# Designs tried in a protein design chat: VH-VL binders against q6p4f7r49to239. Part 1

All scores and structures are predictions.

Target 1, 191 residues: q6p4f7r49to239
Amino acid sequence: VPFNALPHSAVPEYGHIPSFLVDACTSLEDHIHTEGLFRKSGSVIRLKALKNKVDHGEGCLSSAPPCDIAGLLKQFFRELPEPILPADLHEALLKAQQLGTEEKNKATLLLSCLLADHTVHVLRYFFNFLRNVSLRSSENKMDSSNLAVIFAPNLLQTSEGHEKMSSNTEKKLRLQAAVVQTLIDYASDIG
Below, numbering starts at 1 at the first letter of every chain, in headers, positions and changes, except where a header shows other numbers; antibody chains aren't numbered by Kabat.
F, E and O stand for the ipSAE by ESMFold2-Fast, ESMFold2 and OpenDDE, each averaged over both directions (binder to target, target to binder). V2 = 0.75 x the mean of E and O + 0.25 x the DockQ between their complexes.
[cut] stands for letters that were removed.

## First folded at step 1 (VH-VL)

Design E0 (framework fv_emapalumab)
Fold by ESMFold2-Fast, scan of step 1:
Structure E0 (fold): chain C 191 residues (1-191), chain A 126 residues (1-126), chain B 111 residues (1-111)
Amino acid sequence: as target 1 above (191 residues)
Amino acid sequence: EVQLLESGGGLVQPGGSLRLSCAASGFTFSSYAMSWVRQAPGKGLEWVSAISGSGGSTYYADSVKGRFTISRDNSKNTLYLQMNSLRAEDTAVYYCAKDLGYYDSSGYYEDAFDIWGQGTLVTVSS
Amino acid sequence: NFMLTQPHSVSESPGKTVTISCTRSSGSIASNYVQWYQQRPGSSPTTVIYEDNQRPSGVPDRFSGSIDSSSNSASLTISGLKTEDEADYYCQSYDSSNHVVFGGGTKLTVL
């Protein structure tokens, strides 16, 4: 199910954002200073139980362990039918990151102008949340490069046909992380 | 009952090659990441390699990168480790281990090895 | 990249409590989960603690795990020591590249 068809919540200044994303990010805001917030996977057992409750409309995220909420948030993006960053833009986004220092950020943000309005609003909401996490990196040890490495595989998943990674996987992963880092650092300028 | 059975260990000369197998049963093999962990005689545990459930992502310790290849055949519930250019320091008992967490092609969760095989001895000696 | 440092050996009498430390050389111990494995001579390792402080089914509640950020260490505590607890114990965590890191191991002697 495309994210446009998911249950949505009205968020001031961002519009209609998927309810799960709003609930997860607001619950994690209470733990934004927690060290290693996104590095630890959640308990697989607790994560399955938590996902089942969320899927049945139970408002239980605020009482869940932060690492489980973070794990479910990563899973949410991985399991979208199409990556939230459309697959047809991935090659252009990776090429943009190979430009000179000033040009790569501008090119990446320009490419974000090709996104649908709803996608732009959801991305601004989520990446502004990640930017806020990165701004507390002295406490949580998660700067924008650390968050980019963690979220890039979840946001730019292109192996949905069970295709194996190429011999250039390490280079590709670094470029994917660079794209995500730009979007975190310039979250308010997306679209 | 969950079970892992290793095979393929033996004596091999330096510079030689050897292929290890691990037959899995009692769980949905394709849903879990698998690892190889080795232990030299009288020494501690050393992680060698990991592979995601789909086989889409592989990871290697620096000491074996470029020489060893991890792979899996989900239709046969079997994990493999192809070891090339073997050195004396590769001498160890090699364990097959199942990760507790489920994993996808984009990476894997950071969790425990909940099931271990019995191990197979690889001796690299001339 | 970092190292996990454990004491080489610890010993204690039956019925007493022992604590084995696992110290991370760089980066925070709290950044990644810590697991603990028990290995008896001639046997494969078995998990006694996962995800910092969780016990697998079948592991007695005498085994517990904890994280101490002030010392940058994880600890395995075994209370009510029994002779069958004699084994090598290994802590294990992950680095930021999802590489597995094992501690050097601690030999526990009960006598």
Scores: ipSAE 0.011, ipTM 0.534, lowest interface PAE 8.8, mean pLDDT 83

Design E1 (framework fv_emapalumab)
Fold by ESMFold2-Fast, scan of step 1:
Structure E1 (fold): chain C 191 residues (1-191), chain A 124 residues (1-124), chain B 111 residues (1-111)
Amino acid sequence: as target 1 above (191 residues)
Amino acid sequence: EVQLLESGGGLVQPGGSLRLSCAASGFTFSSYAMSWVRQAPGKGLEWVSAISGSGGSTYYADSVKGRFTISRDNSKNTLYLQMNSLRAEDTAVYYCAKDEGYSSGWYPYYFDYWGQGTLVTVSS
Amino acid sequence: NFMLTQPHSVSESPGKTVTISCTRSSGSIASNYVQWYQQRPGSSPTTVIYEDNQRPSGVPDRFSGSIDSSSNSASLTISGLKTEDEADYYCQSYDSSNHVVFGGGTKLTVL
């Protein structure tokens, strides 16, 4: 199901945001101090059970372990039919990150102005959440660089296979993480 | 093909110094954290030190802190371990190990490639 | 600030299943990822399991990892044992100070 067709909740200052995303981020904010948040994988069995309950309106995310909520959040972005950051912008976003240090952030944010209004509101909501996580890095050990490495494959990567690393592949993965890090650090300026 | 080649090991007297090198090839060296892990004869693995891809962050086991210094030269794809005030307990094969972590400040310390090791013997 | 304790040795016949435990002395085993390394005689270590239960490319599906919070331990399970599985196996995690901690190692003998 496309994310425009998902159930939405009205969130002050952000507009209509997918309800799952609101519930997951709000639940994780109660655990924002948890060391290694998002780094550790959740249980596959618990994730499947929790997803089933959520899909049937029975699940309560606030009672689930933080690692399982984090796992479902990553899975949510991976399972979107189209990446939330549109595939046709990926090449331009990576090229923006190859500009000089002052220009790369500005170029990345300018590219975000090409996104649909609804997508901008959802991204501002989510990346402001990640920025809040990164601001607690002294406690949770997850700065914006760490979060970017975790989420870049979920937000931008379209291929599924395990690949042998080459210099070109390594550079691409680093640039994808750099894009996400810019969006975390400048979340309020997206769009 | 990823290759890690250690050198610099040898026999040294207690209180002496030694510098180990690890020549890396087959990957973008500056993008990955690197570690030194040692193994005393007939004993298990013991982590010694780690350094981030940029070299900006370093970590040391309590047993070597203040005596050993980890560093890297990304222009030469080389990792170093400067070992000072050596003790008999430092006798071990020293392995260079690549962390799979990609330029991150928080590492799960998954070592995907290891060098062949270089023997350091501290004896009178 | 913690130790990872493994049995010194385990043995089993070819074709059978063996499990090697790794118990954390303080703090939860589930608080950080656990890796498993294989070291054959005269060789450098190689990874057989990373991040609790993931297998690197080229490692047979006979190798699996798991975490048991009730016993505060991680386990490496090797099914369909082969003679080439004879090696020392080490678990590894890390603490909140970013210090790597290795288990003492387990010698696997395939008889």
Scores: ipSAE 0.000, ipTM 0.463, lowest interface PAE 14.8, mean pLDDT 82

Design E2 (framework fv_emapalumab)
Fold by ESMFold2-Fast, scan of step 1:
Structure E2 (fold): chain C 191 residues (1-191), chain A 124 residues (1-124), chain B 111 residues (1-111)
Amino acid sequence: as target 1 above (191 residues)
Amino acid sequence: EVQLLESGGGLVQPGGSLRLSCAASGFTFSSYAMSWVRQAPGKGLEWVSAISGSGGSTYYADSVKGRFTISRDNSKNTLYLQMNSLRAEDTAVYYCAKDLEWLLSPYYYGMDVWGQGTLVTVSS
Amino acid sequence: NFMLTQPHSVSESPGKTVTISCTRSSGSIASNYVQWYQQRPGSSPTTVIYEDNQRPSGVPDRFSGSIDSSSNSASLTISGLKTEDEADYYCQSYDSSNHVVFGGGTKLTVL
């Protein structure tokens, strides 16, 4: 199902956000201080069962273990027909991260101004959630750098995995993570 | 290519100390968690310690906690294991290993590259 | 905290298929990824399977990994056995305290 066609919920300050994102992020906010949030693997069996319930509209995320909710959140972004960060912007975003320290964040945020309004609202919502997670890193051990590594493959790569690592592949993965880290650190400035 | 080269092993008396080093090349050292794994003669693999890419998080097996200290110098691409109060049961080949997962947790997935090992013998 | 239990030894003839099991004593085997390492005599371990069932570049497709939640175990399967497959094999996962856990190892003899 295309991104714009998903069920949406109205969220003050952000507008219409996919309902799954609102439910998942809200449920995880209750566990934001949990060490290893997003880092520990969820159960494959529980994730499959939970996804089936969610897909049929009968599941409740608030009762699921945080690691399983986090797993479904990562899967949600991976399963989008098109990356939420449009593929046609990926090269420009990576090049922006190769600029000087002061310039790279500004360039990345300027590129986000090219996004559709709806996409901007969804990204602001999600990245503000991740920023809140990173602000509790003393308790949860997940700073913006750690979160960027986890989510970059889900948000930017059309194909996943670290199956074969070359120096070029490593550089690309590092730049993708840097893009995501900028979006986390400056979430309110997206668009 | 990724290479890990251990050094610093040798013969030491019970109660003594040794510092092991692992020189890394062929990858961005600071981006990966690193582990020390040991193997006693004729025995299986035993995890000893792990350290995050930044060095901010360290983990230890209960058998070495309080005696061993893992550290890294990212400017020198070198991993260290400071071993104090050595016991005969610490006799083993010590391997350094690179974690598969970048920057995240010390050993989220497991090891993808192993060094050649360095022998530590604790005996009189 | 948990243990990973492997058979101490397995043996099979060249060209045949062998399976090595790795059983988790508490908690679900599916809760954390399982890796498999091969160690030939006098050599360092090398990774043959990571993330339950993925093969590193250069590892032949004769090697495969699987998870069976009903028996709470992971398995390494090696088909078309060759004499150079003779080695010790270790499974590995991690616990809730972020400690790496190795299985006891299985000696594979090909003859």
Scores: ipSAE 0.005, ipTM 0.493, lowest interface PAE 11.0, mean pLDDT 82

Design E3 (framework fv_emapalumab)
Fold by ESMFold2-Fast, scan of step 1:
Structure E3 (fold): chain C 191 residues (1-191), chain A 124 residues (1-124), chain B 111 residues (1-111)
Amino acid sequence: as target 1 above (191 residues)
Amino acid sequence: EVQLLESGGGLVQPGGSLRLSCAASGFTFSSYAMSWVRQAPGKGLEWVSAISGSGGSTYYADSVKGRFTISRDNSKNTLYLQMNSLRAEDTAVYYCAKGGYDYVWGSYEYFDYWGQGTLVTVSS
Amino acid sequence: NFMLTQPHSVSESPGKTVTISCTRSSGSIASNYVQWYQQRPGSSPTTVIYEDNQRPSGVPDRFSGSIDSSSNSASLTISGLKTEDEADYYCQSYDSSNHVVFGGGTKLTVL
């Protein structure tokens, strides 16, 4: 199901945000100091059970282990019919990151102005959450660079999920991570 | 009690075909991803292929992609591996292995039960 | 993609502790769960550790697993070694595309 057709919650200052995303991010705020929070997938058995409960409207997320909530959050973005960052912008976003130091961030943010209003609000909400995680990196060991490496494949995934690693693939992954890192560091400036 | 019973192995010439079967019982077959893992004589374990519980997702090692096809019949609780264009390098004991719950991408992060294996020998 | 490297063999006396390492060649060892399988001669593999450090029912508490991010390695530790622990041990992980990767295996001799 497309993300703007999902159940939404009204969030002050951000607008209508998918309810799952709000529930997951607020639950993870209780564990923001956890070292390596997003590095591991949660238990497959627990993720399956948790996803089934969430899909049937049960409010069990707050009692779930943080690594399982993190796993579902990554899966949420990965399973969208279209990436939340539209595929037709991916080439331009990667090229923006190859510009000079000052230009790359500004170009990336200018490209975000092409996004629909709803998408901008959802991205501002999520990336402000990730920025808050990164501000606690002395405790959780997850700075914006670490978070970008973890989330970039989930946010910019296309049909290449099974592609073997090569030098070209590694360069692409580094540029994708750089895009995400810019969006984390400048979350309030998205759109 | 979980049981995995493999069959279909044997001697075949290079370029030939074989179909392996694994009869499963003792669990809800359609809820679990299944895999084939092989072991050449005197060598280590090598993952071959996996299939999600619904059969909607399949995965293959690069060494077998395009030659092997994994499938399942959930009404018969049976897993299959169709092996075509067999090579001497495919000679191995082939194990049927049960993974974790079917979870979108085929949740098989570990194998909790293994069959006894069936020997496939590819020789001229 | 990545490789998991294990020592080819380890040996130790009954009653002592042995540790088998499993090193990931690229990407963090902590990014995906690590499993450990035991294969005795003539037998199918059985799981001794799953999800880094969890024991299946029936596996003695002498078996433990751990992750060391600084060396990018997983370890299987067997304390109070017994003759029946003599076997081949394989570590296993997976990538983001759900391709399974096995280590090369370690032959444990209890002498």
Scores: ipSAE 0.000, ipTM 0.455, lowest interface PAE 15.5, mean pLDDT 82

Design E4 (framework fv_emapalumab)
Fold by ESMFold2-Fast, scan of step 1:
Structure E4 (fold): chain C 191 residues (1-191), chain A 121 residues (1-121), chain B 111 residues (1-111)
Amino acid sequence: as target 1 above (191 residues)
Amino acid sequence: EVQLLESGGGLVQPGGSLRLSCAASGFTFSSYAMSWVRQAPGKGLEWVSAISGSGGSTYYADSVKGRFTISRDNSKNTLYLQMNSLRAEDTAVYYCAKDTYGDYEGWFDPWGQGTLVTVSS
Amino acid sequence: NFMLTQPHSVSESPGKTVTISCTRSSGSIASNYVQWYQQRPGSSPTTVIYEDNQRPSGVPDRFSGSIDSSSNSASLTISGLKTEDEADYYCQSYDSSNHVVFGGGTKLTVL
């Protein structure tokens, strides 16, 4: 189901954000000190059980183990019918990251201005959450580079198909992570 | 004190059947997934099968799929492994092990003492 | 769907430090948690490290775990070796089919 058709919660300063995303991020903020919070995929079986409860309006995410909530959060973005970062922008975003140091960030943020208002608010909310996680990297060992590597495949969906690892694939994965790292580091400037 | 006690091992001929049991105590049995892990004499550990705390999900190694059945009786705090069509390669000490999660895919703590299954003519 | 490869045997003197590696044949070692089990002769296995680098209550801080993505391996490090550390050590992870995967085991001899 498309993400603008999901249940939404009103969040001051961000607008209408998918309720699952608000619940997950809020619950994880209580555990922001946890080392390696997003590093592992976790148990697929535990994640399916938790997802089933959430889909039926049962249970509170705040009582679930932090790593399971983190896994569900990654799965949420991966399973969207359309990537939250529209596929039409992926090529341009990757090319922006091949520019010089300051130019690549500015170009990436300018491309985010092409997004629908609702998408901008959701991304601003989520990436500000990831930035807060990265600011606790001395405790949780997850800086913006680490988070970008984890979330890039879930947010861009550009590695689908049968492609094997090669020099081209390695470069593409680095550029995808670089896009996400820019969005984390400049979360408040998205849109 | 958490304890796991295996039983039911013994000598069986190729093609035969055996049922192993693991009696659990000291914890809420139905809240934790359980596994069977075997070790052939002088060899390493090999995972055999697992079952979720509720019994709703079961998992099997490819080498035993279709021949072995894992089950549990939460009212008796007992785990079972029904072994059919036994082969010489199934000769091993069989351990039951407690998962740290109810849905599976945690780590094993504790392990039982093991029960020896010998498949020979 | 992958193998975990450990050295067959390692040996070291009491008081020294030893490291046992566990290399994943395909997919990233960082994709799934790695545990380490100790099995002394005639005994059942016990957990010495879980979820890459965590120690169960009662396990001395001489035992530590780490992950190295560049070599695609996990490592168990035991410092201040004691005679009672002599045992077989197994790494363990989960594959994409939800199967438990064990390494082949490493025999640690303390001489």
Scores: ipSAE 0.000, ipTM 0.493, lowest interface PAE 13.8, mean pLDDT 84

Design U0 (framework fv_ustekinumab)
Fold by ESMFold2-Fast, scan of step 1:
Structure U0 (fold): chain C 191 residues (1-191), chain A 122 residues (1-122), chain B 107 residues (1-107)
Amino acid sequence: as target 1 above (191 residues)
Amino acid sequence: EVQLVQSGAEVKKPGESLKISCKGSGYSFTSYWLGWVRQMPGKGLDWIGIIYPGDSDTRYSPSFQGQVTMSVDKSITTAYLQWNSLKASDTAMYYCARHEGYYDSSGYFDYWGQGTLVTVSS
Amino acid sequence: DIQMTQSPSSLSASVGDRVTITCRASQGISSWLAWYQQKPEKAPKSLIYAASSLQSGVPSRFSGSGSGTDFTLTISSLQPEDFATYYCQQYNSYPYTFGQGTKLEIK
């Protein structure tokens, strides 16, 4: 299901955000101190059951195990028909990360101004959530670099998921994580 | 504390059956995949497969599919690796290890058993 | 299958040395790489996961870096207990694959 066709909830200061994303992030806010929240495996059986309930419109996330909610959140972004960060912007985002340290962040944020208003609101909502997780890294062991490595493949998925090895593969993966880290660290400045 | 305790060394003849065990303690046994790794004498590590104790779902390496069977008895928090007919080429150290990672079966091995030496000779 | 190639196959070093072991994947694996230490006649021990995250209880002299296809394990100041064989493992795709190992020997 296309991103804009999903059920949406009105969120003060962010506008209309996909209901699943709001429910998942809100449920996880009580657990952002949990060590390795997005890194540790949840129950495969519970994840399958939880996805089925969510797909049928059941409001069950608040009672689900945190690691299962986190797993479903990653799956949500990975299974979008097109990456939430549009594919046509990926090359420019990666090039921005090759600039000097201070310039790369400013360039990445300027590129986010090209995004549709709805996409900006959803990204600001989600990345502000990740920033809050990263600010508790002394407790949860998940700083913005760790979160970026985990979420970059889910947020910057390409049709070329399985690519022939190239001289630029390692650079591309590092730059993708760097893009996501910038968006986490400067979440309120997106768009 | 998380512990994986494996059964003792085995000396067998070709054609014999064998079932070795790995008992988990100190964690929720049904919440983590459990893997098996082979190490031939003087060689490196070779991944056999992983099993999820909660529903007995398995993922085998193509090299081991049909040659061994992974199973679990969750009532005694024990995993098994079984051969119906051993070959001399099965001589190796076999490790069980707890699988830790994000969902969708992707992970590394954070705690390892001490190993079970299996020797198959005529 | 993803091939994992370690370099060097063996390395001689002295206590106090800085040592670096490399691991190369035949395909992109993001940061889904772990490092293990195995001492003679012992089970492997987890050192690093997600390319750079240190396993609980592992000394800070161990560090990992890299993403995509090229990864490194660094020991900043080698100690006597660090002489062992080191293995990398990718967990991006089935089947999981290990490098062939790097044996770290006393010089």
Scores: ipSAE 0.000, ipTM 0.471, lowest interface PAE 12.4, mean pLDDT 82

Design U1 (framework fv_ustekinumab)
Fold by ESMFold2-Fast, scan of step 1:
Structure U1 (fold): chain C 191 residues (1-191), chain A 121 residues (1-121), chain B 107 residues (1-107)
Amino acid sequence: as target 1 above (191 residues)
Amino acid sequence: EVQLVQSGAEVKKPGESLKISCKGSGYSFTSYWLGWVRQMPGKGLDWIGIIYPGDSDTRYSPSFQGQVTMSVDKSITTAYLQWNSLKASDTAMYYCARLDYGDYEGAFDIWGQGTLVTVSS
Amino acid sequence: DIQMTQSPSSLSASVGDRVTITCRASQGISSWLAWYQQKPEKAPKSLIYAASSLQSGVPSRFSGSGSGTDFTLTISSLQPEDFATYYCQQYNSYPYTFGQGTKLEIK
């Protein structure tokens, strides 16, 4: 189910955002000072139980351990039928990151102008959340580079987790992280 | 519990063949690249290469290409490093290590305990 | 191949000291650098990935910083169990390469 067909909540200044994303980000904001917030995976058993409750509308995220909420958030993006950053733009986004320092950020943000309005609102919401996490990096040890490395595989990879490594694959992964880092650092300028 | 368990120490003569092992457990063996690292006595770490157990695809360091062979047997979740003809210069500790590809983009996260290989006349 | 150079090659320190180890890449590697700790007669242990991200279970006194070509590992308050050899490793390009190691010894 595409993210535009998911249950949505109205969020002031951002519009209609998927309810799960609002609930997860809001719950994690209470824990943004926590070291290792996105590094540790939750228990597979707990994640299955928590996902089942969420899918049935039980709204239990605020009482769940932060690592389990973070795990579900990564899984949410990873398991979308279509990546939230459209696959059609992936090559252009990666090429933008190969430009000079000032040009790469500007080109990446200009490419975000090609996104549908709903997608822009969702990305602004989520990346502003990640930017807030990165602003607490002295406490949580997660700067925008660290968050980009963690989230890039979940945001730009479609259905393949572990593919074979090559020099081209390494370069691609580095560029994917660079795209995500730009979107975190310039979250309010997306679209 | 994720772990890599390596075979025991070996003492060999130059010209002999050798195959050492690294057994993975507690994770999906075919989903992670596995690397090999050499450490000569009193020296630092030297990257040999990596193998993908799912299809046996390999990436060797140029200095080790043709000197050793990496292989796997996925039915017993075991990786191997093999020499056809050992040299005294192969004397070293050999480590296997798992590459964390999903979240960490290629850094090693889990290491085996090491296999000491001694080659002397 | 990308050459990794660590400084210093050895360092003597006392428990409670702040220790800094540096690593320089011969070419830009962005943030694709890991730090490993190796105690005598033991396998290496992963400390830091992506230049600054702490591995699970690693004490908060360890931190990493840097990008491009210059990187630093800091131990804010040295403990007895921290006396070991530390290695940096780039994973930006094949072949992956390690620094020569920094031996941290009791003063």
Scores: ipSAE 0.000, ipTM 0.444, lowest interface PAE 16.9, mean pLDDT 83

Design U2 (framework fv_ustekinumab)
Fold by ESMFold2-Fast, scan of step 1:
Formats: structure tokens, sequence, C-alpha cells
Structure U2 (fold): chain C 191 residues (1-191), chain A 125 residues (1-125), chain B 107 residues (1-107)
């Protein structure tokens, strides 16, 4: 299901945001201090059960373990038909991160101005959530670099799958994480 | 079930050649890099290098370049580590290990997630 | 080559203790760091990758944190099966170097 066709909830200051994303982020806010918040759940069975309940419209996220909610959140972005960060901007975003330290953040944020308004609102909502997680890193041990490594494959390379490792692939992975880290650190400046 | 099964222990004399093996099963052998790690008796882990079975592309640690050869036989999903002339300093446990994969993101991570049981190589006169 | 230094080289602890092991890279490696556990006469086991991602099947008492040059592995409540040697490994740049290891011993 295309991103714009998903059920949406009205969120003050952000507009219409996919309901699942609002529910997941809101539920995780209660656990924002949890050490290793986005580390992988060990239970595929629990996550499949949770996804099945959510797909049937059951309100169960608030009672689910935080790691299972986090896993489902990563899967949500991974399974979008098109990456939430449009594929046609990926090369430009990676090139922006190869500029000098001051220029790379500004260039990345300028590229985000090319995004559709709805996409900007959703990204501001989600990345502000991740920034809030990173601000509690003394308690949860998840700074923006840690979160960027976890989310970059879900946000930028959802359909890429099995790439051969090479010097080029390693550089690409680091640049993808750098893009996401910039978007976390400057979430309110997206678009 | 993903498994890496290594060949048995070897006892050799200096100057002899040796080829040890690592057989993969339960996954797409040609889709993952495979690494080799040395552990000398009572010492830590030394990264030897990695090979991509799909095309035999290799990356060696500078300290092992020219000392060993990594190769694969795709038809039997087996990787090899080979010495032309063993030295006493080659005495060690040798592990093979598969490149990591994050199930939830569907993206490769370049750490080693599945390890073979190890092959003990003893070189003495 | 990037040099990985672990501290301490060894420590003694009791069941139930909170244990912290640190790993320092000689240059920035972002979050490209893994932690492994090795028991005597056994192959290493993956615990943590990407500095903080827990390997499937690893108990939640294990956690990793850090970025850049300074990294930490924490065991929140030590169990008898946790006595082992722990290694960090960077995979930012070839060769993918390991730390020297930290031996966790019964007090």
Amino acid sequence: as target 1 above (191 residues)
Amino acid sequence: EVQLVQSGAEVKKPGESLKISCKGSGYSFTSYWLGWVRQMPGKGLDWIGIIYPGDSDTRYSPSFQGQVTMSVDKSITTAYLQWNSLKASDTAMYYCARQGYDFWSGYYEYYMDVWGQGTLVTVSS
Amino acid sequence: DIQMTQSPSSLSASVGDRVTITCRASQGISSWLAWYQQKPEKAPKSLIYAASSLQSGVPSRFSGSGSGTDFTLTISSLQPEDFATYYCQQYNSYPYTFGQGTKLEIK
C-alpha cells in the first residue's frame, strides 16, 4: 500500500501522519529511557503475532514490549513500496555528505526542500521522535549515530537487499548513515 | 539452519603444504562474504581476510597477504584456506565465519554472525 | 591500520554484578563495531553489531553503546554462563581489526 493511501491521524504541528507511525512512536515515548531501545528483538514469533494484531486494527501497541514495537517500526519503513526518502534523491544525498562538515548538513537539508509537503511533515515527525531518543542517550545508550546506523537501511535502501561488499559498498553504507544522522540532528529543519 | 562446518585438526611439519576447508549450508553461499580469523594458542583474534564466493573477490589483511590463499568451490559450497609452505608460527586455531545480516532491515552488516567450529593447525618438527 | 584497545584486559566479578567493558579505536569508526563472546575451546559468538544492535538470541542483559572512538559493552546482571573472553572488532576500514580481548573471571 502506497504511503499516501495508509490510514492517517491528525497530529498538531505535523499534520496528517500515518496512524501506525503515530501509535508506535507514542507507545515508545513511554519507554524512551530504555537501554538499547532499538536493538533487535530475539523473538520473531512475538513480532509476527504483534504485526498480525496491528494489521487487524487491534489496539495492542501500548501493551507490547518496546523492542517488539521498535522492530515493527523498522519493518514498517522497510516494507513501503517506495522508500520514504525518494530513490531519485539518494545519489544527491550521498554526494552532499561528501562535502565539508559545514556544507554537508546544509546541502542535505536543502535537498529535503525538494520533498512533497506530506513527506516533509512525516519525516519531521519521525526524526524529531528519533532526536528525542538521542537526547536521552545517557539513559538509553542510543545517540544519533547509533540510531542512524539502525535506520539508514530501512529509510534509504529498503529494496536493495543483498549487495556485494566492496570498498564502494562500505563507503555507501557510511554515507547513508551520515545522511540519516544529519536528519536526526536537524529534524526540525527538514523541508 | 545456517551452518559452517570446518575440516578436522592437522599436524604438519615446517615446509609442508596444507589446505583446510569450511563448508556452508542453510543459506545462499554466493550471497555472503566469508572471512577467516586466526587465534594463536592463548592469544586473541587476528583477522586474516574475506572472500566473496560469487566471484572469488578477496580482501587480505596486510600481515597475511602472500602468506595464505583464500579460495572457494561454489559447486560444493566450500571455502578454503591454503599454505604453500607452513612455518611453526602458523600454529593456531583457524575459524571461518559468515558476513552478518540484519534480518529486520534486510541489509548486510560486515561483522561475522555465524562461525565455524574451528580447525586446529599444529606445525612442529 | 586502526588499533582497537580494550580495558580492562581482565576483571573479576560476581554473579549479579553490573559489568562494563570498554573499547577504544585509534581513529573514528562511526558505529561500525561488533562485540563477540568466546568461551574456552569454543568459537566466538556474535553478541552486538553496529555498536548497539543485539544479535538474535542474545539475552537482553547485554547491551552496547558508543560511537566514534569510544564504545562500551555492558552486562546488567552477570550470570554464571557469562564468564568468558570478550572481543570488540571494528569493520569501518580494512583490515577489520579486533581488540586484544577482556577476560571476565569469577571473583
Scores: ipSAE 0.005, ipTM 0.521, lowest interface PAE 10.3, mean pLDDT 83

